VH-VL binders against o60147. Designs and how they scored, part 254

Target 1, 175 residues: o60147
Amino acid sequence: MLEKNKYLYIFRHIQTNQVLLSQGNVLKKTALFQLPYPLQKPVAPNGMRPAKLRKDHWVPLLKVEFPNESMFQSVFMQLLNYRKYRSVQPLTSDLLKLPIPVRRRKIMRQEVPNTIADLADILNKEKFPENSVRLQLSDKSDSEYADWPPSVQIDSEEIKLSRGFREKTTVDEAR
Below, E stands for the ipSAE of ESMFold2; O stands for the ipSAE of OpenDDE; V2 stands for 0.75 times the mean of E and O plus 0.25 times the DockQ between their complexes.

## First folded at step 13 (VH-VL)

Design jc81 (framework fv_dargistotug; at its last look DockQ between E and O 0.06; V2 from the best seeds 0.00; counts 0 for: pae E 11.8 > 2, placed apart)
Fold by ESMFold2, look of step 14:
Structure jc81 (fold): chain C 175 residues (1-175), chain A 120 residues (1-120), chain B 106 residues (1-106)
Amino acid sequence: as target 1 above (175 residues)
Amino acid sequence: QVQLVQSGSELKKPGASVKVSCKASGYTFKSYGMNWVRQAPGQGLEWMGWINTYTGEPTYAQGFTGRFVFSLDTSVSTAYLQISSLKAEDTAVYYCARGTYYLSYGFDSWGQGTLVTVSS
Amino acid sequence: DIQLTQSPSFLSASVGDRVTITCRASQDISSYLAWYQQKPGKAPKLLIYDASTLESGVPSRFSGSGSGTEFTLTISSLQPEDFATYYCQQDYEWPTFGGGTKVEIK
């Protein structure tokens, strides 16, 4: 059942702007494995992996609807490979001159635009049918980080959910 | 295809020096750190340290300061391990291993190893 | 440094057996653990990284699990080519290796 998802959900961290990719509209705890940065000890200059998933710290960035699961899986795996590629790139000399906390912040700030650019690059290289892929963003101006192929239809309505892609019951929101 | 090709085995006397080379191909050399790992005969793996191939800055594990020097020639995508004042206990296979600048991916490519034998 | 203790140091098993190797860290290392296979006279080969992620091209009979201080490498059905020594390695900070587990096929 769930192995045939045709939706890609992308979250950003409200504070760090790190990005997580998900097959489902709620993050799984294993999504943290996409963040290779150690908690509490700097081993690499690029950021820090939280020890635990705080679902209330992750908000929607964008959602992509694919016509079938094989297209989703192809794009999902390529996005993960782009993240691996970026993780092995050496830091620029300008970044290396900064104090480690400042350097980490700057690197993490780029995850949103970089992920959007990577998604668009993948979709431009795929030969998907015109208007076969629907893209919905939480902030439509984020679409401007990239040029989108004819296969992508950008939804005019933004994602308006506060903490995930799933609406909560009104009782939970009434506080 | 990613390859790390090391220089051939060396037979040395105590007090001599040796320089092991590790030539990389099939990837952008400066995009990955280069690690050095020692394995004495019949023993396990021992991380000696690494060199940042972009900056040229080495980091040495405890016990590998002094006589062990990591260096690079980025024009030929080659990392070097130099061992000075060789001792009998330096007899080991020395591996170069490619790693990321981030934690998470392990050492995904290894050289074939260079056996350094020091008489004694 | 973070010490990794592997157990057992040696095991003997038959083709088709399920093999389990344990690695214990001296402190919490989250999921920052890799597993390597080394055959005699050869360089180590990466099997598993980030505790449970299978390296590309590694047979699916290999799997990793664990987090924190306790980690396990499992070979679901041992094959003749799996005769080797297996090492865990943490990369939470300065890499260190476990002492190794030699797997003999009897």
Scores: ipSAE 0.006, ipTM 0.495, lowest interface PAE 11.8, mean pLDDT 82
Fold by ESMFold2-Fast, scan of step 13:
Structure jc81 (fold): chain C 175 residues (1-175), chain A 120 residues (1-120), chain B 106 residues (1-106)
Amino acid sequence: as target 1 above (175 residues)
Amino acid sequence: QVQLVQSGSELKKPGASVKVSCKASGYTFKSYGMNWVRQAPGQGLEWMGWINTYTGEPTYAQGFTGRFVFSLDTSVSTAYLQISSLKAEDTAVYYCARGTYYLSYGFDSWGQGTLVTVSS
Amino acid sequence: DIQLTQSPSFLSASVGDRVTITCRASQDISSYLAWYQQKPGKAPKLLIYDASTLESGVPSRFSGSGSGTEFTLTISSLQPEDFATYYCQQDYEWPTFGGGTKVEIK
């Protein structure tokens, strides 16, 4: 049988705390379409290509291992839907008082807590087997942004951040 | 269940304009992006760009700016490709294809294609 | 843009043959590669995505492998309905397609 992609890789921006979801341990350039606030405005008026992906600006936040591809796909799509839902909610009066650049920065800072909370909410609503979903975080304190269901097991080892993007290996690419 | 149905073939003269439609059914239209892919006679596939069905924002590949316009009518789950100032080299089959750039799941549903012929 | 080079551009094969098609990327695209089948006058059909994941409903005789810059599509035992043109496609950057490989009978 062909090995299925069973890992969700979640990255955060070192300066803005914006979050990107990835099915591989290397970000593809088109992942930048996930961002509600572009990191930089496109230089060329035509072509409208995504902003240049600065690999050194994105670090691992969280790695999620699923027992099969169907669970991975379901959770990934639901996370995207939660992000869309958040983007269309009315802004609070406190946020509306702020200048646009300050408001955007404040919203971006919340993407890490929001993504973790959304992931936990999705996993709580799904009825996955006990200890079937494994989380590995770069900072284990980030797990405190949510209450996790029995299906989740948090790895004691943290993801190392010392080298920015991890160099891909054949093993990483197969999984 | 998922279907993309495109408008019929068009025969146009150089300088004319054409508007190709792609009507989606069987899924939530705003949940997937719509891609446009061109195939000239006897040639391979060429990605033209996509439109974000949630925001309405189009993105064009290099070489498909200016004369090419992607648009939507979300009320009828339809995407459009308009080509202005038609040239002979625009003769091709134009496909719409459902996809998402968030996941590398490929383009999993395609329209049947619309042949646009530009000749004198 | 990322260029994809397919080889061979054409091959002749018989029913029951093992067919192998190669796709090479001009830069590392990780596993962000898909394979499509196109029959004359028809739209392409997705066979494989994420280099090796078989699309639902696609026969198990189709398989994909590879990562980085070298990828392979294999048909383990060619069937009459498999005579078609095959394309690889990357979406690591803006999508691009390979030139295609036409698989003909005889």
Scores: ipSAE 0.221, ipTM 0.706, lowest interface PAE 4.3, mean pLDDT 83
Fold by OpenDDE, look of step 14:
Structure jc81 (fold): chain C 175 residues (1-175), chain A 120 residues (1-120), chain B 106 residues (1-106)
Amino acid sequence: as target 1 above (175 residues)
Amino acid sequence: QVQLVQSGSELKKPGASVKVSCKASGYTFKSYGMNWVRQAPGQGLEWMGWINTYTGEPTYAQGFTGRFVFSLDTSVSTAYLQISSLKAEDTAVYYCARGTYYLSYGFDSWGQGTLVTVSS
Amino acid sequence: DIQLTQSPSFLSASVGDRVTITCRASQDISSYLAWYQQKPGKAPKLLIYDASTLESGVPSRFSGSGSGTEFTLTISSLQPEDFATYYCQQDYEWPTFGGGTKVEIK
């Protein structure tokens, strides 16, 4: 019998750099509910939850293959927890000193590195078998946001997406 | 073996409250979300919402806000559904089902269901 | 909400028959569809997820196909224990179920 999907896709919004977690390479509409603040008429940026999923607004950040479904489930849930935790933490004094628009931009720019760091931290704690987790990054340099445990094998293979999602381009102004 | 065991049938009067339990075993409780599904007599299945077993955050489907409360006791790997101000139309079998809302593995494990009957 | 329409609502068949149940979504749900079997007085049982992936422990006579808006559950050779009600369920948006298809003995 075929094992359950054990792939984690992480997407980033091309304007806001918000991140969404996905089991598959096609985002569910419900994935938007990962974002904390809904807007009735969403206009990026502002780090709000769009009312509609625009596939062309999301690009792949990374793909992770786990040893099994249970491990995937665990990491997925932990990632959600990490995100929530950050969202409820008080802002640092340095951030509070900044004008609101500048502050917001700074926070949004940290979503990608924070998510990558979260993943690495979770994987470090899980202590999976050596080279049992395969990590693909759309941008190889993103791997530098974290120290990866021996369980992680970085793969240079391209992340495949389905129709409608924005493919990686050489010029990505959102990054 | 993954098991979800729910509390027994309930008979309540209108206006009363009921709390259904769902005890999980055979897997890491916090690694999988818990869903609640309602099925009225002779009717189909209706998703009520889910609770993130790791964070404790509930999400309620439309139509299941207010009187319906999802909660957890992670120390005993148990999820709860509380329904307050019960109405006759709340008469149904309520199922807990394992599955993470953001994932698409289906609901791979179900409790045996709890019949809640609301009658004057 | 996404509506799922199952057809037929009722199906009479004999042991050994090839049974096909269809589920139509009101909009494109990609492959985010599951199939369940429910017997009277019992909880639903997951058969297929992601439109075509067979759940572990489910007999190979069950198969799912389709994507987008049209999906099919097929039982290649109906067995006595397969007489039940079958539901499709999508989770591309808020999870919703089809109305069910009751497979009865002819």
Scores: ipSAE 0.675, ipTM 0.874, lowest interface PAE 0.8, mean pLDDT 91
ESMFold2 (binder alone), look of step 14: mean pLDDT 94; pTM 0.954

Design jc82 (framework fv_dargistotug)
Fold by ESMFold2-Fast, scan of step 13:
Structure jc82 (fold): chain C 175 residues (1-175), chain A 120 residues (1-120), chain B 106 residues (1-106)
Amino acid sequence: as target 1 above (175 residues)
Amino acid sequence: QVQLVQSGSELKKPGASVKVSCKASGYTFKSYGMNWVRQAPGQGLEWMGWINTYTGEPTYAQGFTGRFVFSLDTSVSTAYLQISSLKAEDTAVYYCARGTYYLSYGFDSWGQGTLVTVSS
Amino acid sequence: DIQLTQSPSFLSASVGDRVTITCRASQDISSYLAWYQQKPGKAPKLLIYDASTLESGVPSRFSGSGSGTEFTLTISSLQPEDFATYYCQQDWEYPTFGGGTKVEIK
């Protein structure tokens, strides 16, 4: 049988630099619950109601192609776990000294470098075959946030942002 | 090591008040919200509300307004539940439990529980 | 309030059995469901969050599945320490718990 779900799509927020992980190339509203800091003020106290997803505010950061579903699921789950553990770890004393809005902005700015570093850390610890994982970035300079293992091949072609970020994916079969 | 340690059991008469404490250690107190959950003898779990540890703002579930007060002493990493004008129906084990502010990861650490018995 | 209905309320099982517990929500809660284990006289322990994510330190025999309105907790091979009451809990809106499922020894 054909391998399923072998792509990891990572999006970043154009204003805040917050990051969302997706198993598909279309971002679902439920992805907002990955965020430790609500993007919009909640309707109910303390984030009990999720913020509305504006798909036009999220752009591709990177796309990771795995050779099979098993490797994809392993990395995806580890990366999601890293993100959740980062959000619940004690803040450093330097960050705790800052006012909450300033601290929140500083933490959000680090999500892109942190996500890329976490991905590289996971891939460096896994025993994947040489050149088996293909990484394609929207901005190749973002690859400089980490040292990549021999298992990773960085695509020379950057992701071109398509018109209509809200479009559903379609499969066009030859007649 | 994350720990939530609650005050000891209380035996009260109807009309009295009680204040239960929940002392947190092993993590940054203000990074997590504190939830209160009640369990009457032989019954299931009932969420009472939570308090935002950064702002001190409490949120109460329907049925827990008026007589119930959530508060904090951030200097000692302690959350408090106060119940006024106690009724027999308030007899229960009261738990504190930590959660994230967006409530998407469950309650991963719980206090041992405080039994409050209201009996004449 | 979102209502959670657990079934069965009670089950008897033997060591080595596969145990399945169901939780149904009164409305779509996506994946915002957690599972807890509670032993007599003890506080609940988080087993699973986000419907299917195993909490750190929880044995791999526990698994969760489902989304929307129907969720399942499975214990693939029941061990002596697994005899307990299990609760589901949603946090899509204000948190609510299911009624619990007591797993007793046959």
Scores: ipSAE 0.000, ipTM 0.470, lowest interface PAE 12.9, mean pLDDT 80

Design jc83 (framework fv_dargistotug)
Fold by OpenDDE, second read of step 14:
Parts: C-alpha cells; structure tokens; sequence
Structure jc83 (fold): chain C 175 residues (1-175), chain A 120 residues (1-120), chain B 106 residues (1-106)
C-alpha cells in the first residue's frame, strides 16, 4: 500500500509575506483560513485575510519531506498551533504606538522568518531520525533563520519557482 | 489500530440538548483534526465542521453555528458534539471522523455513528 | 459552496461487472477529491483520496481518476461486498459531499 503524502509546502504572499501551509503543490481555497485575521475579506495588502485566493500571488517558500505521514501530521498541527499562538499574543507597547495598518504590516513581515523558526523548533523537539527530514528552500539563505536539528537535511538545490505554482515543472517550462 | 467510538443513541424532545462523545484510540489524538458529519435518515452526508485537536479551535460549517458546539477532553482523547435547542430536523446519525481540515487525505477513520432522534 | 453531482444516482450491476461512477464539481477543485463507501447502518469508509490514491487496506479493484471538475470511481470487477452507496467528497473548499450512488444487485 502507498503511504500518504508526506510533503509540506509553505507559501508566502508576494506582497504581504503572509504564509500558508499546504500539503499539495496547488493551494486549497481553505488555506486562506489559516490566516489569523478576522473572517472579513479585505483585499490584501491591508495586512488581513485576502478576499480571494490568487494563486499567482503565492510563491513557494520551502518544501519539506517527512519520513512518514504520522510525523508530517504532527508537525503540521504544531505549526498551526504556533501560528495561532502568535496571532493571539499581546501586542507590545511599541507596536501599540503604531497606526493599525503599519502595525499589521510589521507583524506580517515577520511571518516568513517566524514560520521557518517555528518549523525548526518543532523539529528540534520531535527528534526525528538523523537526515530523515528533507528541506528544500526557495532561497537557501532562509535556512539561516533557525538552527536545524540533525534530522534535517537541507537540499543544495533551491526550489524552482513558477508563478502560480509551487514548483516549476516541465509543463510550466513549456508555457 | 485506529478507533473512534461514539456514545449511544439518544432520544430527545424538541428544545432539549444532547452531547455526543467520540473517543479516539490507536493514534496520537492531537495529531489529527476531528470532523463531525451529519446524515439525516435516508439522506446523504453533510459536513458540520471540524475541531483542531491540538488547539481546541472549532470551525463550523455554514448552517451549523449557534446551536452546535464542538469541544474536547484531550486527557481522554475525546471529542464532543453538543446540540442545544434540538429540533425535529436535527434527527440524524452523527459521525465523528478523523481528518485535518487543511489536508486532503480524506476522512480515514470514522466513528460508528450516533443516532439522535428528536421527537415530541 | 462547491456542489458535487454524482451520476448515476442508482446503478444495477452483477458480480464481476466493471462499474464506473462519475462525480462532477461545480468548479475546479484540482485533485482534492475523495471517495467513500457506505453500507446500510455503517459509517462511511474511505476508499480513495487525492482523486486517485488508494487508501491503505482498500482492494486494488477500486481506482479513482480525474482532476479539475470531472472525477471517476471505478470498480474493475464488482464483488458481493461492493454493493453499497458511494460518495464523492471535495475539500478544496469547505468539505461537501456528492449525493451518492447506490450500487445494487441486478
């Protein structure tokens, strides 16, 4: 029997740097509900949840391959928890001094490094087997946002990007 | 072996409340979301929403807000569905089903279902 | 919400027959579709997820295909235990189910 998908894709919004988690290389509409902002549907880049899923506005940040589905599931749920936790944290006095739009933008700009750091933190706690987790980044320098445990093997090859797609495929290259 | 065991059938009067339990075993409870699915007699399946078993955050489908409440007792790996102000239209079999909302693995494990009958 | 339309609603077949059930989505859902089998008085059972991936423990006579808006569940050789109701389900958006297809004995 085939094992369930063990790949995690993380996307970032090209304008707002908001982050979405995805199992597949095509974003689900429900992925937008990962964003911690109100259910209201303002248009990005107001620092809130986009009203519509614009695939062309999301590019891959990283791809992770886990040893098995159970490990993937565990990490995925924890990532969601970290995200939720950050969204409900009390604002610092410094942030409160800023206008709401500026404040939101500043918070959102931290989503990428925070998510990477969260992933590393989770993986450090999980203590998976050595070199059992494969990490591929769109920008290798993003790996510097965190210390990775021995379980993580960082690919030397960066993710090839295609607008509207997580990975550039032969089909995408032909377009 | 993954198992979801639900509480027994319920017979209620209109206006009453019911709480259905779903006990999970055979896997890490917090690693998989829990969904609730309703099936009226002789009808199809209807997704009611899900609860994040890690955070406890519920998400309700349209039409299942207000009277429907998802909750957890993680100490016993149990999810709950509470329906208040019961109506005759709430008569159905209610299923809990393992699955994470943002993932596309389907609902791979189901409870045996709990029949809730609302009758005067 | 995304509507899923299954066809046919009812299907009569014999043991050994090749059975095909179609599920049409009201919009493009990529491959985010699952198939379930439900027998009377029992909970649904997952057969296929991600449009074409066979769930563990499911017989190989079951297969799924399709993407976008058109999907198909195929039973290559119908067995006695396969007489049941089948549902498609999408989770591209908030999960919704098809109306079901009841496979009956001819």
Amino acid sequence: as target 1 above (175 residues)
Amino acid sequence: QVQLVQSGSELKKPGASVKVSCKASGYTFKSYGMNWVRQAPGQGLEWMGWINTYTGEPTYAQGFTGRFVFSLDTSVSTAYLQISSLKAEDTAVYYCARGTYYLSYGFDSWGQGTLVTVSS
Amino acid sequence: DIQLTQSPSFLSASVGDRVTITCRASQDISSYLAWYQQKPGKAPKLLIYDASTLESGVPSRFSGSGSGTEFTLTISSLQPEDFATYYCQQDYESPTFGGGTKVEIK
Scores: ipSAE 0.693, ipTM 0.877, lowest interface PAE 0.8, mean pLDDT 89
Fold by ESMFold2-Fast, scan of step 13:
Structure jc83 (fold): chain C 175 residues (1-175), chain A 120 residues (1-120), chain B 106 residues (1-106)
Amino acid sequence: as target 1 above (175 residues)
Amino acid sequence: QVQLVQSGSELKKPGASVKVSCKASGYTFKSYGMNWVRQAPGQGLEWMGWINTYTGEPTYAQGFTGRFVFSLDTSVSTAYLQISSLKAEDTAVYYCARGTYYLSYGFDSWGQGTLVTVSS
Amino acid sequence: DIQLTQSPSFLSASVGDRVTITCRASQDISSYLAWYQQKPGKAPKLLIYDASTLESGVPSRFSGSGSGTEFTLTISSLQPEDFATYYCQQDYESPTFGGGTKVEIK
């Protein structure tokens, strides 16, 4: 046993701002089925659709550290449920007045702030221990999309986009 | 599997009304919008509008306001098209077709069509 | 609204022929164009969306290309079951269909 903690890795698409959730630090092509619509066709703005997982087009948004798998599973499932709920919400009249490409782009751009807000809402509803959940962001200003509960500790270090979620090999930390 | 099943053909006199049904199965009804498309005999396809299955709010294309009404019964996953004050020009096959609130990449499932004939 | 013009309106071809159908938009619609096949007495069937993406279950002999205002549907080797009318459709704004192209196998 090298590690007791469980991580949620959140990625954003560099062009579309679509968000993907992952249990590992590298995206698998099956993550494309997590895009917010229960359709075989993932959506991309500007008439483009990710037909293939191109890992260089996805960058870290944030990393969430949970002290155990139970907390991870609870939050992860609730976050997926929030995303699914948002995907079936009716479009506002303001959005319906926009041309399809503009409407699509505006909806996609909201996935980052929506995911951050949903995560915070879930964590505010749960009664987790103080400082038990650790957040590390690629852009610390993204934490301002929500008010965080006492259970959350935000890391002062930002994720280096040039390295993604990759860590240096640490031979001395292995058993 | 996704299926859209429409009501049978209708023969009506001018001035009457007709209500066409489109029953959906094999998917989550509220996750997709329902479009209506008309095809007059020997003519091409004409988009009439759509209805948001989550809210029940219809949107009509220009030329299909007034006499045309889109509605839903979500308890039985069914969409309806009602045409009042029927005219000979309304003679056509009427199709329901599912689309998305988000994708707008074509209509991937269609009903079999309902022929409405208006004659004296 | 956006108008779509298809050409030709009718064509006759032999089995094995390469067939190309063109769709022109009255304004730039980027890649927001779909192609449908309609056989006599049947509902339309989606073939291609996003100008060039083949719908699941559609034979690989069908392909789409183009962007902006000019788009093409190509059938690389026409089969007997391809006798049908083909329609383009945009969803950049309120949906509109082209006038259709009837393909008749000689």
Scores: ipSAE 0.007, ipTM 0.495, lowest interface PAE 11.3, mean pLDDT 81

Design jc9 (framework fv_dargistotug)
Fold by ESMFold2-Fast, scan of step 13:
Structure jc9 (fold): chain C 175 residues (1-175), chain A 120 residues (1-120), chain B 106 residues (1-106)
Amino acid sequence: as target 1 above (175 residues)
Amino acid sequence: QVQLVQSGSELKKPGASVKVSCKASGYTFKSHGMNWVRQAPGQGLEWMGWINTYTGEPTYAQGFTGRFVFSLDTSVSTAYLQISSLKAEDTAVYYCARGTYYLSYGFDSWGQGTLVTVSS
Amino acid sequence: DIQLTQSPSFLSASVGDRVTITCRASQDISSYLAWYQQKPGKAPKLLIYDASTLESGVPSRFSGSGSGTEFTLTISSLQPEDFATYYCQQDYEYPTFGGGTKVEIK
């Protein structure tokens, strides 16, 4: 019935350039917990719920196809760890001199190049078979943020906005 | 609910060593840096430094190099502060506090504090 | 090292009073200032960050203002639970705290 996961779907926010990682071609509300700039912290017993996921605000950045589930899980977990590592690093003096809204925007804009660089770094450390990992990007110029190992094959076809990761987005919002 | 729970008070003689613990719960430990702040009796707050919870790399403020060591045990979501060669001037309440580095060093959650008393 | 000077170091006030505490930085820190409340024997509690943003769950009688080198914390109508020591803290560079302002019952 259900196949093992071997695809990593990466989305970017159309306004802020923030990045979300997904195991499926449809974003779920829980993916918002990956974001470093959530809404206000919960203080009441009811707490604040995650921000509402708007499917029209997130577009495909890239799709990665792995030859098997094990390789997918390894890379996916390492990417999540890279994101955690970046969030706890001390800010540079240059960033600390900026007003908070400007600083936030600058950090968010870097998520696309950072994610692509992190992905390439992980794939360069792993010894995957030649041409075993396939990348399909929405904008092929984004591949220039990194040097790719021989294991990576970049698809000549870009992801089209209207096609996204296939169908009109179905968002797992409430249930 | 985010909580930071520290070890109990310590009474030490000059020259002794002490290790204070700070156990985190209610959030992903590696996603936030851990800061240490001290307060001598009747005095104000003094930032000692922080530790990167993902890498284990400490950073010390001026005046807290040498005798002070920050460390982690990520398997139990606990941060540690060790002070060696204790002096009377080290008598203070030591706090751990959760930091936010992607935006600021503002401390939104604090441990209850550990009183370290150094007397002869 | 950025120095923060708080004024006054001590004040006496009555319930219902408007209380204003000032924090002055030795250099321009833009809006990178937070305010904390500390009660005797307790850990500090974050009240305000980014000079004027109220932390979630903090009563609206607390407000912050200022930018650059001069900042104020205001309590519009002092309540019994507000008798405490208040600290400003900058995060423009590595953190430093002001000397504190003790608010006591008159």
Scores: ipSAE 0.006, ipTM 0.476, lowest interface PAE 12.6, mean pLDDT 80
Fold by OpenDDE, second read of step 14:
Structure jc9 (fold): chain C 175 residues (1-175), chain A 120 residues (1-120), chain B 106 residues (1-106)
Amino acid sequence: as target 1 above (175 residues)
Amino acid sequence: QVQLVQSGSELKKPGASVKVSCKASGYTFKSHGMNWVRQAPGQGLEWMGWINTYTGEPTYAQGFTGRFVFSLDTSVSTAYLQISSLKAEDTAVYYCARGTYYLSYGFDSWGQGTLVTVSS
Amino acid sequence: DIQLTQSPSFLSASVGDRVTITCRASQDISSYLAWYQQKPGKAPKLLIYDASTLESGVPSRFSGSGSGTEFTLTISSLQPEDFATYYCQQDYEYPTFGGGTKVEIK
């Protein structure tokens, strides 16, 4: 009996710092649907959902290996919930005073640290076995955005993935 | 074991409404999205959309907006499909299927299907 | 939307035969393809996901291959219970299904 994929990949947009969750190391176009709907049909950037997936604009942020599929799915769904919840939160008075483009930029700048913090928070609540979750970051300093539970083992080696795509290595999984 | 049990067949007149239920069991309801798939008699499968069972957010495919509504009752692990202003063309078997389209595991569990017949 | 074209639409075969069904996508969908089996009056059953991964409980005589735009489902030795309609399905974009391939008794 084959176990389903238990790997979570998170990508960051090089310009907007928007974040996409991916089961595979090759982004799906449907991943874009994680981004908030625009009020109108504007062309991206910042806070909008682009019409096209430009894989070359997405760089890997982190990779997480879970003990099994169930744990992966649980965390994945929760991450989506956290993002959705955050996206519908009322804007602060300070943000409302800013022009919409500036406001959007400021909000998007928080996507990376917020996503990392969300992941850590979810994992803290899940109470997985010690060292059962392996976390690999493209930038090790990004781990400082959160306090990680004992279940998380942070890999000393940074991930080596191409933009939007898996790099062919002897150690990487098929997806 | 994972099981999706749908409500029974429906016979409706044009203009009426129908609500199909899909009760899930054997797994955590909020762990997987719920999809709806339509199959007209003698035809292929057509994805109608899905509902995020964790957040309650529905997503509708093109052609299934307006008259089609996905909803949940998480207290009884049940997803619903409501079709209003029924047309003859809506005659089909409707399936609920477990799966999250952000993932790529396919639809690994299906309801038995609900036949909705729209006839004057 | 991504169109999936299955070939052939109908296939006559005998028990023990090697059967191959193809699914062509209108654009590159990587490996985001699944295969289903459907028998009359029954719901579809997942056979393969991610182009080549066998779903749990599915007999090993079923296999999937391909990536990009060309995919194949293979039944190494057709069994009596395998006569059914098979569908490919992509989830690179919003899910779409192929037109189906009906495998009939020769």
Scores: ipSAE 0.541, ipTM 0.844, lowest interface PAE 1.1, mean pLDDT 89

